# Miniprotein binders against q9bqp7: the designs that were tried, part 20

Target 1, 240 residues: q9bqp7
Amino acid sequence: VPQNWFPIFNPERSDKPNASDPSVPLKIPLQRNVIPSVTRVLQQTMTKQQVFLLERWKQRMILELGEDGFKEYTSNVFLQGKRFHEALESILSPQETLKERDENLLKSGYIESVQHILKDVSGVRALESAVQHETLNYIGLLDCVAEYQGKLCVIDWKTSEKPKPFIQSTFDNPLQVVAYMGAMNHDTNYSFQVQCGLIVVAYKDGSPAHPHFMDAELCSQYWTKWLLRLEEYTEKKKNQ
Key: E = the ipSAE of ESMFold2; O = the ipSAE of OpenDDE; V2 = 0.75 times the mean of E and O plus 0.25 times the DockQ between their complexes.

## First folded at step 2 (miniprotein)

Design sb8yA2
Fold by ESMFold2-Fast, scan of step 2:
Structure sb8yA2 (fold): chain B 240 residues (1-240), chain A 103 residues (1-103)
Amino acid sequence: as target 1 above (240 residues)
Amino acid sequence: SERIKRLEELAKEILRLVEELRKITDDPEVLELLELAEWLAELALEAAKRGDLEDAEEFLKEAIEWLELAVEIVKKLGVSPEIIERLERVLEEAKRTLEELRK
């Protein structure tokens, strides 16, 4: 049980749209500071099993590709993910016109993979937007906040290159989503409340993406696990 | 509860399958997938014991997916058809059991 338990949902906020809410999705820039990011906390608090499997995967890849080949491989995976996120932001932005979009970004297999998910996404409220939990003192950059099948969700877009997974992205995805959710719900830059999460895993070959929906109860369960990771991070920094 | 007991039984079956596969091959890729599946099955067992049924189901689903990949690689390595058929049957039974529990 976390020592510094704090609720994920803000009792002073509602799910109802506010008339003063902007019609354009929010995009608050992530400010540089000494406050830890969600990604940093998760990277620095991996379990011994996660660290072992990740290091074993790295060693095998280096043996197969060489050090330079491994660097190129990881760079390519990172770039593909980045371009996928850029394409989704473009697609979901109401200010984008077809002539202003990069046609090549829209032709990727990953974008084909998510078409059936995008059909159920509407009411976009935030895209590539910074969140900060002022009480728990962490920051993050979330992908998207929108209604999925009528429910307001923090949506996280993932790419998958079967069969060689990156272990942290596989296991920490729900923690990342609820960390962003809790931060947004207590961030004064936002006025609404999010109670659901959605992790969408897109495939390079265009096969249908898998949506992993997280209801309020599941989000609450992962929130407790996120708080434990945050406490572990804080203790490591204190004793550093 | 009955659901917790069935999830624990499924997790233990997955752990047994991992051990059977370890006796069949020394392929580094397969061994890595088996370590991942074992870890996920252990996480599922702990989640079930805590009453976190949704987590247990998700971990078991992932464990089965990694085992399916491991069996496909082992199949290409020329393991006897009888062993492959048994492994494929056990995995299909596990997938069916998990899908029934998710209803």
Scores: ipSAE 0.000, ipTM 0.150, lowest interface PAE 11.0, mean pLDDT 80

Design sb8yA3
Fold by ESMFold2-Fast, scan of step 2:
Structure sb8yA3 (fold): chain B 240 residues (1-240), chain A 103 residues (1-103)
Amino acid sequence: as target 1 above (240 residues)
Amino acid sequence: SERIKRLEELAKEILRLVEELRKITDDPEVLELLELAEWLAELALEAAKRGDLELAEEYLKLAIEILEDAVEMVKKLGVSPEIIERLERVLEEAKRTLEELRK
């Protein structure tokens, strides 16, 4: 149990569309400052198990692929993920005119993988947008806020390239989603309430993506775990 | 060594649990956790064969923790409570066995 518990949902906010909501999805730029990001908090507070598994995974990959092969693999995975996010932002932005390079990105297997999920996504309110929890003092950059099957969600897009697993993403994806949710719900730049999350895992071969829907109760459970990670991060900083 | 044989039995039990979980879900995140647990159990067998019992125990502990996460994930997917209770029982038995071996 966290010592400084704070609610994930804001009682003064509604999840219904408001006339004051912008007609264009919000894209607030991330400002670099001393306030920690969600990713920094999570990376600095990995469990002993996560650290051990990450190091062992790295050793195994280097043994199998060689040092150069490992560097190429990790760089390629990072680049593919970045391009997948750029393509999704382009697809979901109604006011962006697609350029030739964007059209090429849209033809990837990952984009094919998410087509059936995208059919259920509407009412986009934010894309690649910065959030700040004004009370708990952390920031983040969320992928997307939109309605999925009629429910307003923080949506996080993930890529998976078989057979090699992503050890970090396996444990912290839900924490990342609820951290963004709690920040947005208490960020004065936003006027609405998000109570649900969605993690979408897309596949390079075009196999149907798997959606992991998180209802309000599940979000509340992961929120408590996020608060513990944030507490651990803060304690580590006090003792430096 | 009796301790080596018991570690090997525990690792095999973990591998059997991985296969049982694979039968009840096709969720990619769960399958990724199951692959990690399988890999750790195999590493534990290799460590035990080399006589590194402390390392074998560490791998088995991590495998059990990962499987606990996997069971929680399949729980959210709406799998029968009876199946979940059985899986939780098997994991508790594995945890008790490991704690006995680490004494």
Scores: ipSAE 0.008, ipTM 0.172, lowest interface PAE 9.4, mean pLDDT 80

Design sb8yB1 (at its last look DockQ between E and O 0.02; V2 from the best seeds 0.00; counts 0 for: pae O 2.9 > 1.5, placed apart)
Fold by OpenDDE base, second read of step 4:
Structure sb8yB1 (fold): chain B 240 residues (1-240), chain A 103 residues (1-103)
Amino acid sequence: as target 1 above (240 residues)
Amino acid sequence: SERIKRLEELAKEILRLVEELRKITDDPEVLYLLDMAELLAEFALDAAKRGDLEEAEELLKWAIEYLEEAVEIVKKLGVSPEIIERLERVLEEAKRTLEELRK
């Protein structure tokens, strides 16, 4: 049980979306501060097993590709992910805010992969927007807040070339989502609350993306796990 | 050595258990745990082949822990009690075998 329990949901916020669908999705810039990001907390609180697996994978990849080849591979993976998020932001943004759609960004297997998911996405409330949990002292940049199949969700988009779940910390992805939810639900910059999460795994080959829907109950379960990770992080930082 | 062979056999048994669990659920959390267990068992098998028996044992222990967690989640998903009982028995046997090999 977390020592410092805090609710994921804010009882002071109405679950009813205020009728004014903001015509424009929120995009709050991430402020550079001393506050740890969700990603940093998760990375620094990985289990010994997770660290071992990642290191072994890295060693295997270096043996296969060489050091320079591995650096190039890592850079390419990062770039592909970035481009995918940029493309999604462009797709989900209102037409009036569409910067010159680089048509080349839309021609990816990942974009093809998520097409069936995008059909069920509506009511975009936020895109690439910063969240801050003032009480728990963490920040994050969420990908998207939108309705998926009529349910308001924090949506996190992931890219995968192959189902290599150890590279995609699929286990920590739910933690990331609920961390963003909890922060957003208590961030004064947001007037609404989310109760659901969605992880979408997009595939490079254009095969149908896998949606992982998280209902309020599942989100609450992962929230407890997130709080434990945050406490572990905080303890590690006090001992440094 | 006999110990190497037994560690290899245990790793293979864990891999079989992973495959059995993959057939009964598509739950992403379970699948992640199964993938972790699979990788750890594979690395354990490699360690055993190299003669790194202590590493192999530790990796198998971790694989079993992931499988225990996977089985607990599968229980909550409403999988048949009969299937669960079978899986638990196999897992307990694997644990016992590992403890015997550590000795």
Scores: ipSAE 0.084, ipTM 0.577, lowest interface PAE 2.9, mean pLDDT 88
Fold by ESMFold2-Fast, scan of step 2:
Structure sb8yB1 (fold): chain B 240 residues (1-240), chain A 103 residues (1-103)
Amino acid sequence: as target 1 above (240 residues)
Amino acid sequence: SERIKRLEELAKEILRLVEELRKITDDPEVLYLLDMAELLAEFALDAAKRGDLEEAEELLKWAIEYLEEAVEIVKKLGVSPEIIERLERVLEEAKRTLEELRK
């Protein structure tokens, strides 16, 4: 049990939609300052084994691809992920802003991969939107909040490249989702409550994406683990 | 060199166990733990091949720790008790083998 316990769900909020809710999904810009991001907290609290594996993976890739080749590989992974997110934002938004830029990606294997998931997604409330937990002092940028099969979820879109998976893409994703959820549930910029998560792993070759649904109980279990990581981060910062 | 061969065989056994676990669940936390165990076992195999026994032993210890954590999660996912017993038996055998090699 963490020292500074705080609930993931806000008892003063409902997951029910209101007629007065905006017809356009919320997109609050991320304001950077001294407050740590979810990804920063997770990166700074990796285990010795995680750090070792990441360093070894980097060394192995550099040996295989060369220094310039490794830089190109990591840049390509980043760009493909960015374009996938931009394409999804365009598809899920009632107002298309990126259609010319993402035309090739709309026909890509990643978009083909998620087609069967997208047909079960509706009632989009937030896209590429900032969240802040004022009490626990962390921030994040979530991908999507929408109904998946009738349940309001924080949805995180992931890309997987086969045969050379990017090791960091599999790290701590359930913790990331619940951290965003807890922040949103206590962020005054949002009026609703999210109790479920969804991690969608899309494949470059167009193979059907894997949806990993997280119900309220599972989210509560991961929330406790996230609080422990946040506590560890705070302790490490004090010892700098 | 007999010790090197036994470390190589243990690393390969761990890699086989990772593949077996991948077939029975797609839980994201388990898959993450399996990815960690796979990389550790691959690096342990490389360390053993070049004769770095201490590094190989440490990496295999970590790989087994990740697999133990993965099996504990799998127990809660509704997998048959018979499969769980087999997985636990294989892990205990791997752990015992490593302890013998480290002495």
Scores: ipSAE 0.045, ipTM 0.555, lowest interface PAE 5.3, mean pLDDT 82
Fold by ESMFold2, look of step 5:
Structure sb8yB1 (fold): chain B 240 residues (1-240), chain A 103 residues (1-103)
Amino acid sequence: as target 1 above (240 residues)
Amino acid sequence: SERIKRLEELAKEILRLVEELRKITDDPEVLYLLDMAELLAEFALDAAKRGDLEEAEELLKWAIEYLEEAVEIVKKLGVSPEIIERLERVLEEAKRTLEELRK
């Protein structure tokens, strides 16, 4: 149990759409500062055992691919993830810029993979938007806030290659989603809040993506785990 | 005791270099590499304080490797060449120090 528990919801905020809110998705710019990001908290609270396992996997990959082969593999994983997120932001943005979009950005197996999910997505409220938890003092850059099958969600888009690489850990994905959710719900840049999360895992070969829906109860369970990781990070950094 | 102190100083130098690089780039791959170097240097500090000197040296070796890759990517991005040259000198000194301590 975290020592400094805090609710994921803001009691002063409505969970209903505000009629006066803009129809264009929010894109709050991320500001570089000393406040830790969700990604830093999760990476900096990896156990020593997790780090040694990752280094063993890295050495195995280097043995199989060579040094330069592994660097190329790693760089490609980052590039494909970047392109996937750029394409989704483009697709989910207002159509006034569709004619100017890069055709190669929109063509990929990952984009084909998510098409059936996108049919269930509506009411896009935020895209690639910064969030800050004003009280707990952490920041993030969430992928999307939209309705999925009628429920307003923080949506996180993930690529999944076969075989699955160890470079991008999926064990922390639910923590990432609830951390963004809690931050958004307590960020003065947002006038609404969210109770649900969605993780979408897309495939390079275009196979149907897997949605992983998180209702409010599941989000609350992962929120407690996130608070423990944040507390661990804070204690660690105070002792430096 | 003196060897422990030198390993702790080297880990702290690595952490300072991480913070300098973090200020000059938003590149996601570089930031990942810097986060790994930071974590490894912090584990090395802890190992040195426990007297686990061989573990501290191995962890610092890995941290330096992550930093080397981060600097190479930043060089290819062309950001702040004068700052990068200074950081390369600091990194090379760190590598030389670790080699001397492992002997």
Scores: ipSAE 0.622, ipTM 0.836, lowest interface PAE 1.3, mean pLDDT 83
ESMFold2 (binder alone), look of step 5: mean pLDDT 85; pTM 0.853
OpenDDE base, look of step 5: ipSAE 0.079; ipTM 0.596
ESMFold2, look of step 8: ipSAE 0.613; ipTM 0.841
ESMFold2 (binder alone), look of step 8: mean pLDDT 84; pTM 0.845
OpenDDE base, look of step 8: ipSAE 0.047; ipTM 0.561

Design sb8yB2
Fold by ESMFold2-Fast, scan of step 2:
Structure sb8yB2 (fold): chain B 240 residues (1-240), chain A 103 residues (1-103)
Amino acid sequence: as target 1 above (240 residues)
Amino acid sequence: SERIKRLEELAKEILRLVEELRKITDDPEVLYLLDMAELLAEFALDAAKRGDLEDAEEFLKEAIEWLELAVEIVKKLGVSPEIIERLERVLEEAKRTLEELRK
């Protein structure tokens, strides 16, 4: 049990639509400051196992591609992910038209991969939006909040390229999702409650994306693990 | 150490199970999960050889979790129930073995 426990859900909030809710998804800009981001906390508190996995993966890739080739590969993976997120934001924005959207962004294997997931996504409430937990003092930038199969979810879009999956974020994906969820549920810029998560892994070759749905109970379990990571981060900073 | 030998044996069993699953499916999602399980099992084997038993146990635990997800997807793909039941039994045996080693 974390010593600094705080609830993930806000019992005073509802996941039901309010008539006064904005018709356009919220997009609050992320303001950088001394408050740590979710990704920073996770990167600074990687387990010994995660560090070994990442280092071994790097060694394998460097052996295959060379140091310069490895850097080019990782840069390309990052750029592909960025373009994938830009395309999804465009597709899910109700204000966009086909003529306004960049058709080149929409014509990737990753977008083909997620088509069947997107058919089940509606009621988008936030896109590329900042969250802050005022009590626990962390910030984040979430990808999407929308209904998936009728349930309001924090949705995180991931890309994967077989046989060389990008491993760095794999183990911490559920923690990232619940961290955003807990922040949003207690952030005064938002009025609704999210209790579910969805991690969508899209494939470059257009193979069907895999949806990893997280119900409220699973989110609560990962929330406890996130609180432990946040506690570890705070203690490490006190000892520097 | 008997514990080191058993951890090495479990890691090798997981690697064999990964290869078996690769032969019964070409589903991209399953192949991705199998790649993750293989990587973790290899790290577990390396950790066991170095005497890092806690690392080996954690890697094996995670490898088994990835395999469980892979079997769930394979089950939905219409693979023979007999094959699924066998795979589930092998994974359950691996989980029990790991729990005993962690005590």
Scores: ipSAE 0.005, ipTM 0.168, lowest interface PAE 11.4, mean pLDDT 80

Design sb8yB3
Fold by ESMFold2-Fast, scan of step 2:
Structure sb8yB3 (fold): chain B 240 residues (1-240), chain A 103 residues (1-103)
Amino acid sequence: as target 1 above (240 residues)
Amino acid sequence: SERIKRLEELAKEILRLVEELRKITDDPEVLYLLDMAELLAEFALDAAKRGDLELAEEYLKLAIEILEDAVEMVKKLGVSPEIIERLERVLEEAKRTLEELRK
């Protein structure tokens, strides 16, 4: 039970698009701060099980690839993920032509993987945009806010390489999504309300991406777990 | 609860599937995936026993996805089509069971 509970949703906000909403998606830059990021909080409050799985995965990869090979592999995974996010931002931005987007789609298995999800995405309101929870004192950089099948969602794009799909942040994906959602709902740079989440896992080989939709009730449940992780982080920081 | 028992049963089913796949292949990449799926299923079982249903479901989902990859790799290695069809059927049933439990 979190000691310092705060609501995820803002009753003064609506999830419906207004005529006053900007015509282009918001992209607020992340400002340098000593305030912890969502990823920092999650990394420093991993469960014993998550730490064990990460260490086991790391040990197996080092045995397979050598220490230098592991570093190269990890760097390549990071670079491919970054390129995937850049491609999605380009595709979802209104400044790109249809021909240019089609050409980019044909060049990546990850983009091919996510095509059936993208056709259900519309009404993009934010891309690669900073969020800050002023009251709870955390920041984040969310991937996308858009309508998925008519529901306004915080959308998190994930890549997975077959046959090695396991990475440390996978288990905390729902917490990451609701942390961004709660921050955005209480951030004065935004005027709308998000009540749903979507985690999309795209595959390097072009296999159909897996969408994991989170309704308002599920988001509220994960929000409580996020508040516990944030409380744990704050307590650990005070004891150091 | 019934939901906890069903998650535990699913985790045990996945562990049995891992053992079955270990007997039909010596491929080191497949064996690596099977080790990962085994760990995830074991942690799902522990999470379910503690009543953390969402965490158990996340672990099981990842385990099933890894096993789907393992079956595809074993298929390329020339294992009997009959065995592959059965494994694919078991995984589809596991996916359906998990989707029903996430309600």
Scores: ipSAE 0.006, ipTM 0.165, lowest interface PAE 11.0, mean pLDDT 78

Design sb8yC1
Fold by ESMFold2-Fast, scan of step 2:
Structure sb8yC1 (fold): chain B 240 residues (1-240), chain A 103 residues (1-103)
Amino acid sequence: as target 1 above (240 residues)
Amino acid sequence: SERIKRLEELAKEILRLVEELRKITDDPEVLELLWIAEELAYLALEAAKRGDLEEAEELLKWAIEYLEEAVEIVKKLGVSPEIIERLERVLEEAKRTLEELRK
């Protein structure tokens, strides 16, 4: 277990359903800071196997596509992911926060892929919003907090090119979700308690997206693993 | 020559197992593990062709470990016990084959 254990859920916050009020989803901007981000902590504490597989995948892609081809491929994957998140934010935002320029973002295989998931999403509380754990000193930018099938969830949208999804995206996805959850539950910018997570993997060809629901027990299990990664990061930074 | 052929055969068996598992489930976590095992098997096949037997053996060991993890998850998804038993038997055979090759 981690030496400096801290609870994922905030005992001072209610976990009961609250009455919905006509509030706009929160969008707290991420401030540039020396405090580590969730993604930085995870990147700096990858297992030797993850590092090896990522490096081998990279070498194989470079061998297949060439240096310039690999750069173009990774740029395109990044751009598609960015556009997917922008489209989802637009779709889930109230009418008055939408921009005309977002119309073209609503068309893609990835958006087609998630249509059936979106039918079960309601009560959006936060979109593309910064979280900070005041005690554990880390920050993050979460995708979405909303009700999925009646349960308030931290929702993380992932893109995958079948059959070749990114290795790191699936291995660290549960850790990323619970890290955001723990931060939000202890961040004074938010008043609600989140106990569930949802990872949605969308496919480029429009094949139905796969939802991976995380209940409170599973979130608690991954939270312990996240605390170990955070501890490892802190020790590495301290000893360099 | 003989050892190279046996490593190539094992890599092909692993690739066949990946395809069989893909037909059983579309769970994103399982599919990611299967993709990793597939990449490791292809890298092992290339290493074997180059005569890098030690690297091929290590890569196949990792591929089998990822497949074992995938099967454990599949067990919890309501797949037929008959299918699970067969998959476990094939994986155990692959592990034994690899151990013999590493002697």
Scores: ipSAE 0.007, ipTM 0.250, lowest interface PAE 9.3, mean pLDDT 79

Design sb8yC2
Fold by ESMFold2-Fast, scan of step 2:
Structure sb8yC2 (fold): chain B 240 residues (1-240), chain A 103 residues (1-103)
Amino acid sequence: as target 1 above (240 residues)
Amino acid sequence: SERIKRLEELAKEILRLVEELRKITDDPEVLELLWIAEELAYLALEAAKRGDLEDAEEFLKEAIEWLELAVEIVKKLGVSPEIIERLERVLEEAKRTLEELRK
C-alpha cells in the first residue's frame, strides 16, 4: 500500500467534450526540468525480476551479435520505433494530407499491422504531448489521446520483432500508461478526463497488432502500483 | 556422468513445461516469467555440459521458482482446475528430482 495516495481521476473534470477544446490535437513540448520523467522513475525502480530479464536478454544478444552488433541492433530498433511513431502522428493529424506524408513511412510492416486498430480510432485530442503532475512531481511525453471504440484512451504504440523482441519492459507498459493518464487528468494544460488506456503492440511482419485495453478499474489497479514505484524512486533519491 | 544426464533431463522437462504454459495464456506478465525460466533452463544445460554441476543445480532451482510464480498467476486467470492440478504436480516432481540430485 502506498503511503502518500493520490487519486488517478480528477473529480473536477468531465469526460464530455468542452466547446473550448481545440479542434487541432494538443502537442505541448516537453520542458527540461529537475522533475523526474515517468521513464526515469521506472528505469530507476526496476524489480529484481526486471533487472534479471534485461541482463539475460542483453547477454544473449551480445553473445549472438557481438558488442558492436548489439549496439547496431539497438540503434536500428530505436530508429524503427521512431519512424513508426512519426508515421502514426502523421496519419492521426487532421492537418496532414496524403501528399504531405512520406510514402515510405506508410508502407512499413508496423503500419500494416495497426490498420485494423486505426479503423477504431477517432477524436484525437493529443499527439506526442507533454504531461506534468504538479502534486506528485513527475513529467512524461505521451504518444496519443484519442477515442478507441468510443472510449477516450491514453494510447501507447509499441513495436515487436518476434522472435527477437527488443526488451522494453512489458510489465511497465501499463504503469507508463496510467502515469500519463493521472498526470494529464491533473495537468492545467488539459481540460478533459481520461479513464481508459490502450497498449497496441505492432509487428514488423505485418501480422495483426494486439490491442491491450485497460478499463477504468484496471487503470486504478495499475495506478496504485505506479504510486509505489514513484515512492520507491523518491526514497532512493533521498538516500543518495 | 549419470548426474549430468539427470540434470539435462530436468532442464528439458522445464523447457517442455514452459512451452505448455505458453499455449495456455498470452498474459504479458506470465510470458515474461516463462522467458526467465527458459533462459535459466538453457543456462543449466550449458553448465551441465561444462561439468559445472553446482551452477546447473542453482539455475534449475531458480527456473522452478519462476515457473511456480507463473502458475500462481495462471491460477487467477480462467484456466481449468484440471490443468492447474497437472501443472502443479509436474512442478512438485521437478522440485523433488532436483532435491534428490543435490544430495
Scores: ipSAE 0.005, ipTM 0.212, lowest interface PAE 10.3, mean pLDDT 79

Design sb8yC3
Fold by ESMFold2-Fast, scan of step 2:
Structure sb8yC3 (fold): chain B 240 residues (1-240), chain A 103 residues (1-103)
Amino acid sequence: as target 1 above (240 residues)
Amino acid sequence: SERIKRLEELAKEILRLVEELRKITDDPEVLELLWIAEELAYLALEAAKRGDLELAEEYLKLAIEILEDAVEMVKKLGVSPEIIERLERVLEEAKRTLEELRK
């Protein structure tokens, strides 16, 4: 799929606030159906290198922790990520009070890690909100759309126990962000244009999170790669 | 262990090479390979710390192979032949270091 037939940016939209836009951040629920999610597309089109690395990592972890230990580790990683996202949604929601928040979520090292990033985040327009690319027929659930240092971004929050993002989240993070961006820019439930991305990697020990900013040019480059992954997914589905 | 120290030094050299490659290209396919190589280098450091030298060597070998693919891709993007020759030389030295460690 050529990028010029399916551009990431919608020329009919502005990245500036519209007076008719909702004042409260959008939270459109994800309605699951036969339309593939961004996550499903990426999981089913992993490269041979990605499959090898994932399998090797799994073997290593099972050898180190045992099968039960690996299950516990994986469950804990999932739970920590879920709690981190819940805490961020709470913090960024303008109408939630501290009394309604889980104190354990707010006291995590991951939340401490992102404090310096959060001070530069404003103008939240969407939180935990569903997006659908009506023409390319895929869906996703994005974490956040807000201004980061004055630029409207699709923001993806990641947790890491290492100084660098973990293997599974490292490979496809930029593709995930641009897939959400392209979908939102062509989703009739949204009226604004997003041209930038931000991947924020938070650390368990509270060390300062690493922001990975993606300008419009970089987003366009990753969009081309996402279109190839989506085409690969579609071809595999036709041949099943 | 001297072998652990050498593996850690090689992993750090690979991480430095990844950062140098990021400075000369924004190609998304190359960046994906760099992300994989970087993760492999960190996995090698963790394996070395745990005393799993064979696994550390395996990760470093894969990182070098992926970086060789990345260099071939940037070569096609019109990067200076002098820069490419230097990167290929660094990779060849990394491969030699790894082979010496395997002996």
Scores: ipSAE 0.007, ipTM 0.221, lowest interface PAE 8.8, mean pLDDT 79

